# VHH binders against q9y6x5: the designs that were tried, part 28

Target 1, 379 residues: q9y6x5
Amino acid sequence: LPPKLLLVSFDGFRADYLKNYEFPHLQNFIKEGVLVEHVKNVFITKTFPNHYSIVTGLYEESHGIVANSMYDAVTKKHFSDSNDKDPFWWNEAVPIWVTNQLQENRSSAAAMWPGTDVPIHDTISSYFMNYNSSVSFEERLNNITMWLNNSNPPVTFATLYWEEPDASGHKYGPEDKENMSRVLKKIDDLIGDLVQRLKMLGLWENLNVIITSDHGMTQCSQDRLINLDSCIDHSYYTLIDLSPVAAILPKINRTEVYNKLKNCSPHMNVYLKEDIPNRFYYQHNDRIQPIILVADEGWTIVLNESSQKLGDHGYDNSLPSMHPFLAAHGPAFHKGYKHSTINIVDIYPMMCHILGLKPHPNNGTFGHTKCLLVDQWCI
Below, E stands for the ipSAE of ESMFold2; O stands for the ipSAE of OpenDDE; V2 stands for 0.75 times the mean of E and O plus 0.25 times the DockQ between their complexes.

## First folded at step 8 (VHH; framework vhh_surovatamig_d1)

Design k3 (at its last look DockQ between E and O 0.49; V2 from the best seeds 0.00; counts 0 for: pae E 3.7 > 2, grease 26.5 > 24.2)
Fold by OpenDDE, look of step 8:
Structure k3 (fold): chain B 379 residues (1-379), chain A 122 residues (1-122)
Amino acid sequence: as target 1 above (379 residues)
Amino acid sequence: EVQLVESGGGLVQPGGSLRLSCAASGFTFDDSAMSWVRQAPGKGLEWVADIYQDGSEKYYVDSVKGRFTISRDNAKKSLYLQMNSLRAEDTAVYYCAKESYRWLTGYSFDYRGQGTLVTVSS
C-alpha cells in the first residue's frame, strides 16, 4: 500500500500547553508515536504564512505568503483571509499536495487548510472543503476520513485544519487558566474523536498522522499598547498589516516615515526592509513592505479605534510563546520517542520522505527529523 | 441580515445595577454563541462576556467576574447582561455581538448592534 499521511493543525496550540494542561488523548497518541516538544516556526508567526511553510518547507520570503494581509504594489492586489483565492499569491511555491498529485498521480484531500481551495500551479487538491469556520470538526473529519478511505486514485496526503485553540487564545488570553483549560480539554477530546474515527475505519494502523500547529500565543494587555497615531499621521502611509508586526507602505518619502516611527515606542523595533534581521528570513520578497514594525512580546500596535485582544501571535519566532509542537503516529514513526526541537520548515522534507516524493528546493533539513523515523539512522 | 438591537443602558450611580437586553434577528440565534463587548471613551473595543448556544457555558473578563451575569433566552432570541455593583470604569457603550472567527484577527465582533450607553457616575 502506498504510504498515507494526514496532517492536522490545531491553530495556535502553544507548545507549553502540553506541560501546563492535561491531554489524555493526545498523550496516548504521543505514547504510541513521537513528540517534538518545540517547533520553531517562521517569522512572522501568523496563520497563513506558517501553514504554507509547513507544506512547502520554505521561509515566508521564499513562498510569498508573508502575512495574513498583503499588498502587491505592482498589481494593486490585496490579500486577506476574506480575499485569499487568487493563485497569484500562492504560485511562488509548490505545496506538498500539488507535488503529491503531480509526481505520483495520487490524490490529495484537504479540510480548510490554507491554500487548499485555490488552484496552485493550475492544480487544486483532488478533494477539498472551502473554508467555513462554522463547519464542525466532526464534519471536517468525516470528509477527510471518507476521502482517505474511498477515493480512487487513493488519497495519500490529507490536511485537516481547526481554528482552536487560537480563537480562544485571542479571546481569553493564554494565561487564563480557567477558560483555556476548558478550551484545551475540547481540543483533546477532538483528538480522541480523530483517533476513534480512524480506528473505526481501519485506517489507524496504516495511516501516518501528524498533529501540529502553526504558532503559539502570548498574553496581551490594555496596558501594553503602541498607538501609531501618536507618532505619525495616518495620511503619510498605508497600513498593510497590523500588530504585532505592522507592514508600512509610505505615501511620502520612506526616510521621513521611518524617522517618525523609529522612536515611537521603546517596545517596538522599526526596520527598513533592507535592515530586517537576517535571522527572520523575511527580506527577499516584493510583498514585504518598505518598513516593518515589530512589537515586543505582549505589546499590541494599535490605531485610535482598535479592538483589544487578550492574546496574540505574530511576534519574534525565537520567543517560546510563539512555538507550537508536533506529534506523530504511524508506520513511519517510532513509538515513545520525544525530541526537543525542530524547525517548522523541517516538516516538509520529512513528509516528502514519508510519501516517497521528491521535494522541491526548500529550507528544511531532513536530518533534523531522522530520529523520528523508523527507516532512518538517528544522527 | 444579522440584526442586533441593544437596550437598557443609562445613567447609574456607582454600586448600582443595570440590565441590558439585546434583540437578535436575521440568523439562527440558538446556533450561535453570543457576546457582550464594550467600548469606553478613548479606548478600544473590549470583550466582556460570552455565552454558549445553549447557555451551558459562560465566560467573563476578569474585571466583571462576580458582578456581571450573561444570560440568554433562545425562544425570545434575546441576550441579557445583568450588571451589578457597577463602577466608574464600567462606563462604556455596550454592544451585543455575534462572534465570527477570522484568520486575521481571530474572533471578530463585526456583527454587533448600535450599542447602548452605560454611564456610571456619582
Scores: ipSAE 0.127, ipTM 0.664, lowest interface PAE 2.5, mean pLDDT 94
Fold by ESMFold2, look of step 8:
Structure k3 (fold): chain B 379 residues (1-379), chain A 122 residues (1-122)
Amino acid sequence: as target 1 above (379 residues)
Amino acid sequence: EVQLVESGGGLVQPGGSLRLSCAASGFTFDDSAMSWVRQAPGKGLEWVADIYQDGSEKYYVDSVKGRFTISRDNAKKSLYLQMNSLRAEDTAVYYCAKESYRWLTGYSFDYRGQGTLVTVSS
């Protein structure tokens, strides 16, 4: 029986929600499995880049999904809602589901993980749902469990994506305890449904399940705005992405644009591409624009005086507010083990090990996750 | 094209009631969560209430809990806000909003209507 793995993401699940809210179902899952309390994600701390880093083990500069909004100057292509299915954007890396289904007698399934409905290197997930936010968690779970139980060749790697608590974190802000408590309780109930469904279908004992997320969430405020119009005329640049990491393509002399921006706000760092800190691993890709602006935690870059959101992410990946967690259960994992920190890129080589796949070259370190696994010597 | 048309605003005394309506078109109403947002004079936008696609879940900002009720009629593509026990601080332009979540841009409101003015004045 080949090893099987279900990878689940609850988008925007900040690591410290586990300490600040009640999760009876998730707590039982963790008690029977493992917990990594903080996962240090990749910069920028946005949804598509981090979901692709999980499944490739690569920094954003290496896998090419460098933001949720991108521009390629050579091809003049924009990455957008209507153009996110173009393989051009995704082909700089090989995600784990592609590698998995190249193995004899295996297939992959996906309920809406970023990239799984794209033919990456002419290969698309064997079973997949096109993205549709209106599809309930129950329907996504039903499809995934059907595919895990009834497919030939068998599905050995599957993904399941859910939009919460990211959507509510943006809407209410992470500091709104009443609304976030309600939202997080609902997510805990969904985790309970997941575990119950797997038990009822006879999958629970032989399926490895990872529950994780891509990033956290920080509180925003109308008192913490950076208005670019006060520093520079719109006509001097093209705006590729706005907040909290702005991507600036100069229309005039680059040094002039930089000089107009560098003292714009004490709550914003302005980088020429060559000066982006090495710790971000965010420099060596043509899709990274010549100038980026990085807002301080909780600050919002705007073109006018208002913002629609009370919470945001995308900030410096050293910030604890940007970090998700990872929990896992299954035959590959210890029971009742807690680990402090891993890097998000470490998840890929661990998953490859569990599935018996040879990892592609990547930035992860298998040794960082060895203590989670029953078949490894832990120091 | 999303179209949202608000109505039912007006002048009311403190402690009074109003019922706001929103007629929606240009999208699949049954697939969208809906919100009411408001803008008081000299202030930014404030989320007031939201309701799930099927009407099963309703949520409110603390300042209106117990006084306001959000509802929807999916057959009529309409959103409502029943406002009771109105206070001076409820004075604002009220907008109906379609909620959207996209992987690339995250959570957003679409409130392209003109809004409906509610004035609570002694």
Scores: ipSAE 0.271, ipTM 0.662, lowest interface PAE 3.7, mean pLDDT 91
ESMFold2 (binder alone), look of step 8: mean pLDDT 81; pTM 0.830

Design k4 (at its last look DockQ between E and O 0.46; V2 from the best seeds 0.00; counts 0 for: pae E 14.2 > 2)
Fold by OpenDDE, look of step 8:
Structure k4 (fold): chain B 379 residues (1-379), chain A 122 residues (1-122)
Amino acid sequence: as target 1 above (379 residues)
Amino acid sequence: EVQLVESGGGLVQPGGSLRLSCAASGFTFDDYAMSWVRQAPGKGLEWVADIYQDGSEKYYVDSVKGRFTISRDNAKKSLYLQMNSLRAEDTAVYYCAKESYRWQTGYSFDYRGQGTLVTVSS
């Protein structure tokens, strides 16, 4: 029987939540499987980019989803909340569910994972749900498990996405221990539901399950704001993305715009595109704008407005607050093994290995995950 | 068209009580979490309380815990805020807000009402 893999993402699940809160269901999951305590995600540390990195093994500059809001100067197209279905944005890479469906007698399923409701390279997931934040986890889970059990060709790869604890992290801030404790308990309960359902359906023993996240969350404050309007006239540029990494499209001379912004705040780094630090792997794509602003951790870039967000993400991917975790269970994984850290792009070659797929060229290193797998030597 | 209409505000003495109401229309009310937010004079918007779609979870800002209670009636498409033991610092315009989550932008309020003024003064 072909191996099966379910990839689950709880958006915005900061790695150190595992250390600071109790997760009885997740701990049981980990006890019978593996844990990677910290996953270094890709810059920028946002939802769409990092989720696409998980399923492509590529840095953002390579897979082309460089932000949640994008602009292409050649086609004049925009990518945003209301406009994310154009294959143009996704076709610079091949996600794993497309690769999986190129195999004989295999299908893929998706419950609201970013990009799964879009035909990429003229291929769409065999089964998918259109994104709707109002749809319950239970309904998403029910659909996924139904497809895993009853599909022909069989579903061998499935994705499941959930918006928490990201939404609550934004609202309450990650340092709100009381409210976040309640939120995280609910997440743990959902994990319990997931495990229970898989057991009830007889899937648990044979299904590989990865539970991970795209990024963490840092505490923000109204006292830590960077107002761009204090530094530059709004008529001099177009804002493509705002905070904590702003993408600036100059309407006047780039150098002039840069000079107006470079000293705007001591808590913000301003980069010309060619000067973006190499460690970000965030330079070699036309969708990256001529100037980017990177706020320090916990600082918010604003215009003449205030934000109600007490938490945010998107900051430097070297910051621990931006890092998610990875846990996994199934026949491909060891039991009771913990690993310190991997890169988020390392997940892709691992998943390809588990599924018996030939990976597309990617930035991941299979060697980083060998110790998690029962069929590999860990040296 | 989404509409949120707040009511119930007024002048009260410290230690007094008020009950705010919000009538919602123009959207499927029971599909969305709802919040109360407030804006004091000279200050920005502050989140006060929220409630899940089905009312199963309620969250509060620390300053109102134990004093305020958020509730909802999905059949009536209504949101409520019971405010007890009111303090001068609670003086603000209170808004009913529809919560929205988009994976691209995260948590936000896409709609709020005109607000109702609550003044706590001796």
Scores: ipSAE 0.335, ipTM 0.736, lowest interface PAE 1.9, mean pLDDT 94
Fold by ESMFold2, look of step 8:
Structure k4 (fold): chain B 379 residues (1-379), chain A 122 residues (1-122)
Amino acid sequence: as target 1 above (379 residues)
Amino acid sequence: EVQLVESGGGLVQPGGSLRLSCAASGFTFDDYAMSWVRQAPGKGLEWVADIYQDGSEKYYVDSVKGRFTISRDNAKKSLYLQMNSLRAEDTAVYYCAKESYRWQTGYSFDYRGQGTLVTVSS
């Protein structure tokens, strides 16, 4: 049978939750497979960009999903998490499910991974669910397992996305032990359900499963606000995205807008596009606006309104609070192996190797993941 | 266009009750968790309660637990807050809010209404 891979994301699963909370089911999964303790994600540390980086192996500037909110001045198109279906936004890269299902005798399936309900390069996942946050994890899992078991041509690559613990992390903050313990226990129970469903259907021993996430979460507070209206009038710019990385499109001379913002707060860095640090790999795309504002960890950029966010993400990708984990189990993976770190872009070439696919040009390094794989010599 | 319209505020004595309502339009109401937040006259916003898309899970800030009940009617696209045993500390403008969890934008709440004033005084 051809090799099969299920890629699972629990959104906003901060790496150190594994150390600070109880996960009996996830720990059993890890014990029989591999763990990468920290995955260094891409800047900006937002949901759409990082999910697309996982499946393309590209930095955000290269795949074109540079934020959850974007604007293209030439086409006048606007992208948001409520208006995300135009292939224009996604077509700067080829995600792994497109490459997979273009192979002879292969299909791809998707339960709500970002982009899987969009016809990217005129190709939509062979089996998919339109995004709907009210669909339970159980229903998403049932569809994925049905497609893995019953499809011709066979489904060889499948994705499964879940909104937690990100939604609760925003609502309560990662430091709320009572609420986060309850939320994370529910997630561990879902991982238990996933494993039991795969065992019951006879998939567990021959399916490769990756459980990962796109980013972490940091604590916010009403005491850590940066008020843009105190520094600049709304009439001087168009706001494309606000916090914690604001995307500023000047309506007047760019230097004048920059000068009004540069001393706004000691807890915010203000960059002209050409001055964005090279380590971010966040410069060479027309969708990146002429000025970005990058808040310090735990700080929230607001207009003249206050915010009740208690947790957030999107910050500098060097921050440990922004990093997820990766766990994997299956015939391609070692048993009981722990690895300290990889880059999130490294996941793509590893997945291509497991599936026997030729990767598109990407920013990942296959060598970083070799020690996870049974068929590779570990250095 | 997303619209949230709160109603039901007013003046009550301590120990009294009010029922707040929020009419929602311009989005698929059933797809989103909903919240009540409040702002006391000289204070920042405070999260009060939230409710999952199907009404199955409800959460409250400790200061209102046991006194306030959040509910929703998806057929009527409406959110409610039953407030009992009101105290002077509950005096605030109350907003209903659409939570931002469809796909993560980095904001906790996408939209809120104009608010309805609740005043609790002797």
Scores: ipSAE 0.000, ipTM 0.281, lowest interface PAE 14.2, mean pLDDT 89
ESMFold2 (binder alone), look of step 8: mean pLDDT 80; pTM 0.803

Design k5 (at its last look DockQ between E and O 0.01; V2 from the best seeds 0.00; counts 0 for: pae O 11.2 > 2, grease 25 > 24.2, placed apart)
Fold by ESMFold2, look of step 8:
Structure k5 (fold): chain B 379 residues (1-379), chain A 122 residues (1-122)
Amino acid sequence: as target 1 above (379 residues)
Amino acid sequence: EVQLVESGGGLVQPGGSLRLSCAASGFTFDDSAMSWVRQAPGKGLEWVADIYQDGSEKYYVDSVKGRFTISRDNAKKSLYLQMNSLRAEDTAVYYCAKESYDILTGWSFDYRGQGTLVTVSS
């Protein structure tokens, strides 16, 4: 029997929610498996870039999904909700489901993980759902479990994506204890439903399950706005992405635009592309614009208007508020083991090991995750 | 094309009641969570309440809990806000909003209506 893996993301699940809220079902899952308390994600700490980093093991500059809104200066293409399915954007890397299903007697299934409905290198997930946020978690889970049980060749790698707690984190902010408690209880109930469904179908004992997330969430406020229009006229630049990491394409001399922005706010760092800190690994791709603006935690870059969000993410990946967690259960994993931290790019080589796949070149380090695995020496 | 038409605002005394209505068209109403948002004079937008697509769950900002009740009638494609024990601080233009989740930008709302003015004054 080939090893099987289900990778689950609850979008925007900040690591410290685990210590600040009650999760009886997730805690039972962890007790019988492993926990990584903090996963250091990639900059920028946005949804598409980090989900693609999980499944490729690459920094954003290397896999090419550098933001949720992008411009490619060579082809003059814009990445947006109307063309996020164009393989052009995704083809700078090979995600694990492509590698998996190209093996003999294997297929891959997906319930809305970013990129799984795109024919990357002419290969789309063997079974997939087109993205639609109105589809319930139950329907996503039913499709995934049906495919895990009933497919030929067998599904050996499956992904499942859910929009919470990201949606509610944006709406209420992570500091709204009452609303976030209700949201997080519902997520814990979904985890309980997941485990119960897998047990009822006879999948639980032989399926490896990873529950993780792409990023956290920080509190925003109408008191913490950076009004870009107060510093620079719109006519001097094209705005590719706004907040909390703005991507600025100058219409005039780049140095002139930089000089107008550099002292705009003490709560925003302004970088020429070549001056972006090396620790971000966010420089060497044509889709990264000549100037980026990085807001301080909890600050929002706006164009002379209010922000609708009370929580946001995308900030510096060194911030604990931006970090998700990882929990895992299954025959590949120890039981009752807790690990402090890994890098999000380390998840990919670990998954390749579990599935018996040769990883493509990547930025992850298998040694960082070996203590989670029963077949590895931990010391 | 999304159409949201608010009504039911007016001038009321403190402690009074109003019922706001929103007629929706141009989208699948039953598939959308809905919100009421408000904008007081000289202030930014404030989220007030929301309700799930099937009406099963309702959430409120702390300042209106126990005083306001959100509801919906999916057959009539209508959203409502029952406002009781009104206070001067509730004075605002109230907008009906369609919620959406964009996986690229997260949660957002669309409030394309003209709004309905609620003035709470002696």
Scores: ipSAE 0.363, ipTM 0.721, lowest interface PAE 3.0, mean pLDDT 92
Fold by OpenDDE, look of step 8:
Structure k5 (fold): chain B 379 residues (1-379), chain A 122 residues (1-122)
Amino acid sequence: as target 1 above (379 residues)
Amino acid sequence: EVQLVESGGGLVQPGGSLRLSCAASGFTFDDSAMSWVRQAPGKGLEWVADIYQDGSEKYYVDSVKGRFTISRDNAKKSLYLQMNSLRAEDTAVYYCAKESYDILTGWSFDYRGQGTLVTVSS
């Protein structure tokens, strides 16, 4: 029988939440499966880019989703969370659900995973839900499990997305123990619901399930603001993306704009596009703007506006606070195994292996996940 | 061998009520969670509600919460859906479904009835 895989993302689940809070349901899940304690995600550490990296195995410069807000100077198109339906933005890569359908004549299902409600390379998930934040986790879960059980061709790959604990992390800040405890308990309960439903439907033993996240969360403060208006006139540039990584499109000479920004704050690095550090793999795409501003951890880039966010993400992907975790359970995975770290792009070749798919060229390293898999030697 | 036979559908005015029934045979009914699904004209299959084997848990799609009630009688091998305060958007063919995994064939669509049509119209 063809292997089945359910990929679940809880947005903004910082890795060290597992150490600082109790997750009885998730711990049981891990006990019967595997845990990767830290997943190094891609720069920038934002929702759309990282979710697309998970399902493509590519750095952002390669798959073309380089931020939650993008601008293409040639076509004059804009991308945002409210305007993400144009295949133009997604077609620079092939996500795994498309590969799954095209290579194996199988079906894919999706509950609000980024990009799944868009035809990519003229292919859309066989089953999907249009994104609607008001739809409950239960409804999403129930649709996914229904599709897994009642599809022809069979659904062999499914995705499930949930907005927490990201939303609450932004609202309360990750260091708010009281509120985050409440929020994370709810997440654990949802994991319990997931497991219970799978058991109820007889799927638990045969379905591979990956629970992961796209990024963490850093504590912000009104005392840690970088006001660009103090450094440069707003008329000299267009802001394509704001914080903590700002994308600057100059309206005047780029060098002049750069010179006005380079010393704006000791808590912000300013890069010309060609000078962006190689380790970010964030240079070789036309959608990356001419100047990038990168705030230090916990700092917020603002205009003459106040921010109400007490937590944020998008910072340097080497920061532990930006790292999510990965847990998995199913026939493909060992039981009771913990692994220290992988790269987020490593998930793609692993999933392809599990599903028996030929992966597209990607930046992942299959060797990094071999120890998680029962059919591989741990090298 | 497995049979699911829906009944109770029909034409009803908005605000009206219907009670759907499903008669199950050919499998151990009380070992299986059961679902109602529906397909509206021009739309895909939509999950509506399900119930645990022993009836201890019930789940509903958000659009029907507070209006629909799923129940079962294991002794009679029957599944029910009480639909109150019906709306035009509830118009669909309603199916009784058993979800199961087969070790030889994998996921199967075979455990779904022929459906019963519910039309909500003034």
Scores: ipSAE 0.000, ipTM 0.226, lowest interface PAE 11.2, mean pLDDT 93
ESMFold2 (binder alone), look of step 8: mean pLDDT 81; pTM 0.808

